# VH-VL binders against RNA polymerase II C-terminal domain phosphatase-like 3 (CPL3), part 11

Target 1, 181 residues: RNA polymerase II C-terminal domain phosphatase-like 3 (CPL3), of Arabidopsis thaliana (Mouse-ear cress) (q8ll04r923to1103)
Amino acid sequence: FASQKLSLVLDIDHTLLNSAKFNEVESRHEEILRKKEEQDREKPYRHLFRFLHMGMWTKLRPGIWNFLEKASKLYELHLYTMGNKLYATEMAKLLDPKGVLFNGRVISKGDDGDPLDGDERVPKSKDLEGVMGMESSVVIIDDSVRVWPQHKMNLIAVERYLYFPCSRRQFGLLGPSLLEL

## First folded at step 8 (VH-VL; framework fv_ustekinumab)

Design s09
Fold by ESMFold2-Fast, scan of step 8:
Structure s09 (fold): chain C 181 residues (1-181), chain A 122 residues (1-122), chain B 107 residues (1-107)
Amino acid sequence: as target 1 above (181 residues)
Amino acid sequence: EVQLVQSGAEVKKPGESLKISCKGSGYSFTDYWLGWVRQMPGKGLDWIGIIYPGDSDTRYSPSFQGQVTMSVDKSITTAYLQWNSLKASDTAMYYCARDYEWSYGDYTFDYWGQGTLVTVSS
Amino acid sequence: DIQMTQSPSSLSASVGDRVTITCRASQGISNYLAWYQQKPEKAPKSLIYAASSLQSGVPSRFSGSGSGTDFTLTISSLQPEDFATYYCQQYDSYPLTFGQGTKLEIK
């Protein structure tokens, strides 16, 4: 009995979740987040987390738990981020507390050195190095097409998930964040 | 089996330097923070700081900032706590403990070393 | 800094007793509170995290409750091996701070 599956590569930031450092959160929003996190702890499936040592808040995309459960039955799941190894490892643990979804299939590029392609406006590109299987059997879900210059045909682009006000400002957006609604 | 094994007891004079160690085994050393806690004779627990072995990032308690230095050597899965000039007030038991921040509330300091007794007297 | 105050400082009890130890934070810490047990001449042992979650391998007679500023550790039926000093610790904010300890003694 063969248990081979198609590979599904999932971007972390702005695809599966949105994070904000403590110093990027205004005091009025910190008060709101504290109350929301306390309420969220009472729910069967958590979506809002506070990490003291990493110094940040993390909000999971709505529907994430159902999506990961269903996707894991059809695909071999991989996480991919331009963030550093610590961030990638902790987010993998957050999304997969029992260690059964990703099974070590986590790729982080933040520790590789220069995070940009010599231009502040152009982020460093991603590739499928380290992903098992034929390229034609790989599906990628990411909020950015620009980071996958060689694999655009494999890519499903999703709307950026921006929960925190600082994240909206990072992309030049004005108006209330999802946190403020 | 997760273990943290600390170096042996030390007897020093004021002004001397000292470096004590904490060796981790049975787990991925670079995936967990490592904390240091002081306990003065007959007193309670006092947090010194934590270090992340993967990149040597540190968080110190304000009362210990500048008093001690935390460091790691990943090649031998060992963390260190160092003094450049010991004082009599540094006399205490020093514990290292593994710190694992997890989204569902895994506790800080889940595994502890056996402790290193440091005595500073003239 | 967040101050952690434990009461009582010491308590005498008999095997089979129900024992309650309290811990109060000087400001709200949500459920970011842990309990440790320390036996004479030994390192502390983790008992409870997130105010009420029992650590793996810890007997079910230990339980924790509370949120915000007021917390309790309860031992439902005291055993001989439970005579020790107990510490609470907040991990809401830096610096991490411990209570002064509660010494549980044989009556």
Scores: ipSAE 0.417, ipTM 0.745, lowest interface PAE 2.7, mean pLDDT 84

Design s20
Fold by ESMFold2-Fast, scan of step 8:
Structure s20 (fold): chain C 181 residues (1-181), chain A 122 residues (1-122), chain B 107 residues (1-107)
Amino acid sequence: as target 1 above (181 residues)
Amino acid sequence: EVQLVQSGAEVKKPGESLKISCKGSGYSFTDYWLGWVRQMPGKGLDWIGIIYPGDSDTRYSPSFQGQVTMSVDKSITTAYLQWNSLKASDTAMYYCARDYEWGSGDYTFDYWGQGTLVTVSS
Amino acid sequence: DIQMTQSPSSLSASVGDRVTITCRASQGISNYLAWYQQKPEKAPKSLIYAASSLQSGVPSRFSGSGSGTDFTLTISSLQPEDFATYYCQQYDSYPLTFGQGTKLEIK
């Protein structure tokens, strides 16, 4: 009745996976990605995907399949993204094709439409609205501490997963991307 | 069960406007793309475009861009295909179809409506 | 636009026959190809995606193969309900394009 699993809130982008729009990928890297994706399709556990309708490539973090299986036994899993509903829904299907891990617990903030939050000089923040239970029973995994200003004590910060060259440039990083290695 | 139910046959004159519908049931309507496909009498299939009901984002075939408008009404789980001014060349069967994207990024039109026959003649 | 060409345009066969239909893309599409079946006066039905993956509920006598530009749909032992028009469709790039169709008729 009164007991429930602890909640685990998982950030999508740069935590569970890294995505790049088709127009952000140079033609030489597109050729490499197509060859890698063809090879990846033959593997038991896929990590590289091409989404035509979203216009993007997605690379899953190494170890993600094992992590999700183990975490789902201990926690009630939630997905959280600053992306829109389409992105959130497609990533949820990707990570949970049987619908048994997240069970509809997907939060997307890209649809808010607040003009002030849309200003790039004033970044959006995340909160636990939509997550049932007491705050003390929630664990958050995210690559960014700054987007959780009210919940830093609940947060496990992980190293950003940056596979695509455009993602490394977004964070001002020097040197080759994981794709180029 | 997943179903797409389309509006009934239409007989129109050139220059008239028309809006046909496709009602989805048995699934989360806002979580799947919806496509429109034209089949002219005795001919094959022509892709018109797709719409994502969750935010009304659209992708059109260049040959149909500006000729038709796709829209949705989430409150009644219904998609629409609209013409401002019909031409005789618009005479065809029009299908709506759910564009299912598995978690692998693979696409297919997995469920189809029964079709709406549109006849445009003077 | 990627042009999809099917051969033959029509084919006559008998129940129990092995039937092969081919589809050729005007440029490389990897494995981004689907096959559909359309019975007279009915909407199309999805058979195969990713060139070779069978849709749930589709009989195992249907199979697909190929990659790049050349693809085949095979029906290993034709049944009465299989007489229909078959279409290939690429989903590598926009616009999505279909082959012209192959009509499978009773011999």
Scores: ipSAE 0.418, ipTM 0.759, lowest interface PAE 2.8, mean pLDDT 84

Design s22 (from b04 with heavy chain Y100L)
Fold by ESMFold2-Fast, scan of step 8:
Structure s22 (fold): chain C 181 residues (1-181), chain A 121 residues (1-121), chain B 107 residues (1-107)
Amino acid sequence: as target 1 above (181 residues)
Amino acid sequence: EVQLVQSGAEVKKPGESLKISCKGSGYSFTDYWLGWVRQMPGKGLDWIGIIYPGDSDTRYSPSFQGQVTMSVDKSITTAYLQWNSLKASDTAMYYCARDLEWSGDYTFDYWGQGTLVTVSS
Amino acid sequence: DIQMTQSPSSLSASVGDRVTITCRASQGISNYLAWYQQKPEKAPKSLIYAASSLQSGVPSRFSGSGSGTDFTLTISSLQPEDFATYYCQQYDSYPLTFGQGTKLEIK
């Protein structure tokens, strides 16, 4: 009778990673990102990626690789995003290139086109549609409590991961971004 | 095994419409971008565009925008390249190729065998 | 558009030779450069991505180097099956562009 794994639902945006569209990045920051990305390619675990077809940069949260490895042993991992199918699929492949961590357990709720397009000030609501098992056996990690109105008791809220300057401005924050530090 | 199998050679007259195909197998079709490349007889490679089968999102080369249409049918894991009205200058070999974007490192890892399109009066 | 220029346009070599092909971008493309091999009447085959990373299944005699604007493909000891046309391609920005090709011929 081996114990069944609990489900762990992971928010992508501002929880596991932070992304910025090419047109949202200033020229001076683009130069810094290109140099950092070239250096990052030599590391065994990469954290900075440039995606030409999606038109964006993605920076993974520090410690993400260790977290995913350990969490996958204890939980059945699910990815959740309000982004579209393309964004969800590419981010899932980035985090799990062999397809062994999430096993297709990826929920995307976005519209067609670029998932980062526009100014999303009003958060969309999330639900557990598509997650197998009883809701009481699910743990959720997300940076926003407002998007889970029916599942507050299942939620572990984490500090938003905001690497890019445009992301900080989106949340009305002053001062330098993590990219600028 | 990953395979991209393209439709057979076509001989057409100027003004005719044409739709050629590229069938993917051995991988998750909706998880990879698919690109199209033209090679005119005795010439080099020209990028036409790329399509994401999961939602039919497209990126075209400016030189080909409005000249051809890319589309997919997910139910049969097939991508298409279509012309409404062919020109003699469309005579070329057309390749489809799979693109892997997730790492930011890869482009066009697997190629179809090509479809020769000949347009003459 | 970013222009990719290869040199030489044609090259004659013998089996066992060390062959070098160069590719120049009209502007900086970091390491977003791929190399392809195309044999007569065949589809291109991916050799190298990210300027220097060898594609799975490609023999170790092939290597790539360079960054920014100047790139090189080297074949350390030419084999009979290596006679082909080689293309570089940038994927830094749209539209994706290829070099004009370098034809490697038997001497």
Scores: ipSAE 0.613, ipTM 0.826, lowest interface PAE 1.7, mean pLDDT 86

Design s27 (from b04 with heavy chain L34I)
Fold by ESMFold2-Fast, scan of step 8:
Formats: C-alpha cells, sequence, structure tokens
Structure s27 (fold): chain C 181 residues (1-181), chain A 121 residues (1-121), chain B 107 residues (1-107)
C-alpha cells in the first residue's frame, strides 16, 4: 500500500521571498545590501542574493529552509508564480539546488498570458491548472486571497513578507522596512 | 557531460556577412545564459554580450552594440553570433561560454573550443 | 566601465614555489569576481567565483581572496601543468570586464 502525499502549492512573491529590482533600490540601501550579502555568504543557510542578469535583489523569508525540509516530508511541493520562465527557473534552483523538493513542479504564468490580457487593469487570477490531483487534496499558501477566487477553501493566507522599502511602498505602507530596522 | 561545440574556422573578406554557431548539449539549454567573448591574436579576453535562450533576452557590451547580433534556436540548442559586414578588426578567436548561475553567482563555467575568424583582403 | 588591472603582467617561477597574482578594480565590486586559467591554444577554464569559491574539480592548491577593490589568486605549490595565463573578471555591473592577464612561465 503506497501512501499518497497531499499537494502543497507555494506562492513565491511575498510568501517565500521578497525581490526588488536594482532601479527600485536607493543607492544608500544598495551599499547596505552589498555588505549584508557578503556577510550572509558565510552563514550555513543563505537568505540574501544579488542577481546581476535579472537585475534584482532577493531576500528569503526567515525560517524558509527549515519549512521546506519539513513540508517536503508531508507534501508534494509545487511552486507557483505570476513571473516569467527565467524568474521561475532561477527561484526554483535557488530554493532547491539538488532538484529534489519540487521535481519540476513549477508553474510560471508570466509567459502564458493572452495578448488581450495586456488591456486588463486588475490582477490576474490564479488557478490549479498544471497541478495534478483532486482539489480536495491540495493546500495553497499565498499572501493574497484575491488571486484565488475559485479556491478560497484550499487557501492558507500568510502575512506578506516585505523586506525592501519599495515593496512596502507598493502596498501603501508607512514606516521603516525590515532592511532599515 | 556538458559540452559547447562551436563551428569551424572562417576566412572572409571585408564587407562579407558571417554567422557562427555554438551548440549546447548535456544540460537544460534554456536554463542558462550563453556569453560570447572575443580574443584578438596575442591579446586578452573581451566580453561581447550574453543571451538567455529561454526568451532571447540580451545584454551587449557597448563596444559591440550594433556591430554584432546574438540569437538562439532552442529547437537545436544552438546559439549564434552574426555580422552583417565584417571588418579586418574583427579578426579574432570567438568563444561561447555557459553562464554558471547558482544562487546568483556568475562565472563562465563551460567554454566552447573557439571559432577562429580571419578577415583579410 | 569598471577597469580591471592585474599585476604582474608576467612572472617566472619554479615548480614548488608559492605564486601570488593580484587584481585591482577601479571601483568597489564587493566579492563579484571570477578567476580563469587559459593554457596555450585552449579555451579558458573557470577556477574561482565569488572571489574565493573554488570551482568543482579545481585543485586545492588554488585559492582566492579579497573584497572591494583588491583581489589575489594564490597557487600554494606550483605544478608543471600550471603554466598558463590567468585572468580576473568582475561581474558587479555591465559591461563585464576582464583584467589584461598575467602570464605564468615555469622555467
Amino acid sequence: as target 1 above (181 residues)
Amino acid sequence: EVQLVQSGAEVKKPGESLKISCKGSGYSFTDYWIGWVRQMPGKGLDWIGIIYPGDSDTRYSPSFQGQVTMSVDKSITTAYLQWNSLKASDTAMYYCARDYEWSGDYTFDYWGQGTLVTVSS
Amino acid sequence: DIQMTQSPSSLSASVGDRVTITCRASQGISNYLAWYQQKPEKAPKSLIYAASSLQSGVPSRFSGSGSGTDFTLTISSLQPEDFATYYCQQYDSYPLTFGQGTKLEIK
């Protein structure tokens, strides 16, 4: 008797990590980030990364490495992003360097858009297309309930992870970012 | 076995067009950037640019912008470097190299054997 | 553009010697620096990334150090197969730039 694992779908942005484009980071904060990234490289588990070709900084959510290790024992893990293929591929490699956690279960929707969707002024919704199995056997972790209109009962909403000042401004928040604390 | 295999040596006259190739194998071609590097006879290494095969996004060195075009054909896992009109100053060894992209760290980890391009009248 | 300057341009050393090659950036590049080895008539080979991380398969006699503007490649005990030209390269910003190279000659 083989035991079948439940599926766990993990949102990337503002759930597992927070990213900021180079042009969104003030010069003074970039100097701090460079120093922090150099120090972070000496730690057993890295959390801060600079991606030259993608033009961005990425900060992983605290506790992510322990979470992924434990979750992979209980669930079949999936990554979900509205980003493009390059972003999805690099984030998957970052979170799973040996390819044992996700096993190719990565959904990127940035490249799948209908050309007419460019006229929309509302956020694109997410669905479970590409996730095999019954909906009743799926759990979703995401920072936004509004992007899962058909799957609210499967959703565990988490607090948005906002590390960079530009990300706080994007969501209309006042006060210092985690980078500035 | 990761390999980058480049096309053979070329001898051309000024004003002629040329397209050289770099075929990748042994890895997921669309998951890594491909860079091009020039080495003039007896000189050092000079970066031309890089291309991401997944969507053909490019970054050129300002010195080469408009002088050369990078492209890819994903169906045959091949990258190309093209000149519309060669100059004698294009005489050099041209290398393609895979961009090692682990957790944001970059280096050209696997290199092709090089294509020697000679342009003379 | 970030200029990379290597020193010396060439050096001669004996098998078993400790050899040091220096690379200087015209502005701070943190640790975004790679080192390459090029043997005569061959393509370059990656040795080091992130200033101090050895590429898989590179002998432990090679080491890199430095941060900011000053970087060093050290070979702790020269072997005959180490005859080559060595290049540093920054990947802090575009365009990517290489040093002019250091030719290591074993007499």
Scores: ipSAE 0.537, ipTM 0.798, lowest interface PAE 2.1, mean pLDDT 84

Design s28 (from b04 with heavy chain T30S)
Fold by ESMFold2-Fast, scan of step 8:
Structure s28 (fold): chain C 181 residues (1-181), chain A 121 residues (1-121), chain B 107 residues (1-107)
Amino acid sequence: as target 1 above (181 residues)
Amino acid sequence: EVQLVQSGAEVKKPGESLKISCKGSGYSFSDYWLGWVRQMPGKGLDWIGIIYPGDSDTRYSPSFQGQVTMSVDKSITTAYLQWNSLKASDTAMYYCARDYEWSGDYTFDYWGQGTLVTVSS
Amino acid sequence: DIQMTQSPSSLSASVGDRVTITCRASQGISNYLAWYQQKPEKAPKSLIYAASSLQSGVPSRFSGSGSGTDFTLTISSLQPEDFATYYCQQYDSYPLTFGQGTKLEIK
């Protein structure tokens, strides 16, 4: 019996943020990213990060900091990713540096390996195993309905957040990325 | 709070094997990268590599690739640096250091006291 | 590899002096630069990361500046405990590389 707050399960990739590997970023875009990251570091709430050891750039969704603050007052927050443990841990630290939002409620379904490797075009199924509480007390925010086959009625689908040019190409989209605008 | 404690000084002959250690405490050991840095007598700092204890993923400097092996034992929060066959040119102070990764900023925030390795005939 | 060059290699100063140490990268590294202090017979200590961000517990007399290829570490009023060797380090790309060090000595 659920004695906790209602649970809110948050998808990481293309929902809260968008990431791109170093080798997926063209030289011209890397120059732009470096200048933007340096400017962004001066802001109270940062949105653009470079992770040398993971080999990737990460851009947070606009409005994420206000969203997480407000949601944490109403819900018990959970992070969910099909990425591996390293990716899940780094993204959790990024979004919750003081350790007060998620309290270890981080679900990673990937095995040991490259956190951004694999064919993301092939849907993987997600489930609520590992989430404490009754299913009727869970709300899910994700950019894909296909990965939640058993929980469609609990799902709030959001517009996919695609910042990097390689991410647009991954989903078959033409035209400029948010980085290029 | 955060501490890295390294094993004691070693005196070895060329051709001998050696394994030195670095024990972490006061933080979540598996969630931070750990680096190794060499300092030859009277010289500056040389980066050897880093290891992620959570999955034993490693990144080596090309100059040290194949010369040393980094490993960890999460159950005792300890990292290791190992040589199969020491050379006189391995004589140096060896430091371990935690890789600071707050907000994606990678720098060495806490250092061990160092292990002096002397290799001579 | 990215080469890091410090200037000067050594410097003599007196307590109360303003000291500036420079570090130059062989290619652009944005602000992915750290500064370390190493006292005789001691392990290095982190002073600054991201070129200008002061590490917790480091006195405010230390400051860093720069971006791209040219960086500086400044000590506004030198104290007796500041006599040490200072190293810059880039973390833009692998392998991680350090400058050769600047030894700060009593005049």
Scores: ipSAE 0.591, ipTM 0.814, lowest interface PAE 1.7, mean pLDDT 85

Design s29 (from b04 with heavy chain D31N)
Fold by ESMFold2-Fast, scan of step 8:
Structure s29 (fold): chain C 181 residues (1-181), chain A 121 residues (1-121), chain B 107 residues (1-107)
Amino acid sequence: as target 1 above (181 residues)
Amino acid sequence: EVQLVQSGAEVKKPGESLKISCKGSGYSFTNYWLGWVRQMPGKGLDWIGIIYPGDSDTRYSPSFQGQVTMSVDKSITTAYLQWNSLKASDTAMYYCARDYEWSGDYTFDYWGQGTLVTVSS
Amino acid sequence: DIQMTQSPSSLSASVGDRVTITCRASQGISNYLAWYQQKPEKAPKSLIYAASSLQSGVPSRFSGSGSGTDFTLTISSLQPEDFATYYCQQYDSYPLTFGQGTKLEIK
């Protein structure tokens, strides 16, 4: 017999991390990112990554490592993204290098060929297909209410994590990004 | 035990087609990139390209774009490198190698034993 | 393309020697550099990634250092099994490029 755990569904983009394609990053910011990544590599828990094959930078939300460890003891963790399979798989490996947190519970709903194909102006609907258990036993953490039209009562909406200047501009924000602070 | 096992040596004539293989085992084949590297006799290593088996996304070196085609068959965890028309200058050892990129770190961490391709008249 | 130049092209050494091999990039590549060992008629073996990170199972006598354009591979006390050709490789940008190799020979 096994004891039952509640399910926790975690949105990747703008919730657990923020990513920016190489071509979206200005030269001056790229210089800053390279220096920050070199410094970050020496820390016990890394938060800034450069992925050559995907052509992007990824910045993890502050506190993510402690959050995932604590949450995995209380919940059966699921990753959910509107990104494609490649992006979902690589982000899952990044967040769970030992393969013990998600155990293949990764849902990707995006179009093929573009791992960052998710535009706020063209929102896609999300659902709990593929998540085992009753809807009342599922908690969802996501930065967007609009993409969960049938599950608003299960949703904990969080502030969007926007680290890169291009991400801030995408949501109409002006001024310094977290990268510049 | 991670292994990449490549097909056997090939002896071909100019103009012939060829498809060599690289079979992965002991890991999740669709979760890692797979690269191809050429080594001409007595020379160094030359990167051909990489393919992501999960969706067949490819990145080619400009010098090899249009000369060879990379593909995969997920059902048998096998990657392929193919020529439509071989040239004598294609004579070389061809290696496949797995890309280790889980934390933003990059390396070809496991390599196949190589396939020797000889193209002569 | 980023050109990788190794020095020396070959060197002779004795068991127990400290050996240093250098690699220079034609432009800054931060620490996005790997080192490989290739024995005669064998596939290359990964030694180091991120300029200084040792691959699992690689003996501690191997070490890497450097950032930007200048990189070094050091073998602190050469063993008989270390006689091989060594290659550096940048993974800062496409296409991926290797150095020409440094052949390490027994004296």
Scores: ipSAE 0.546, ipTM 0.794, lowest interface PAE 2.2, mean pLDDT 84

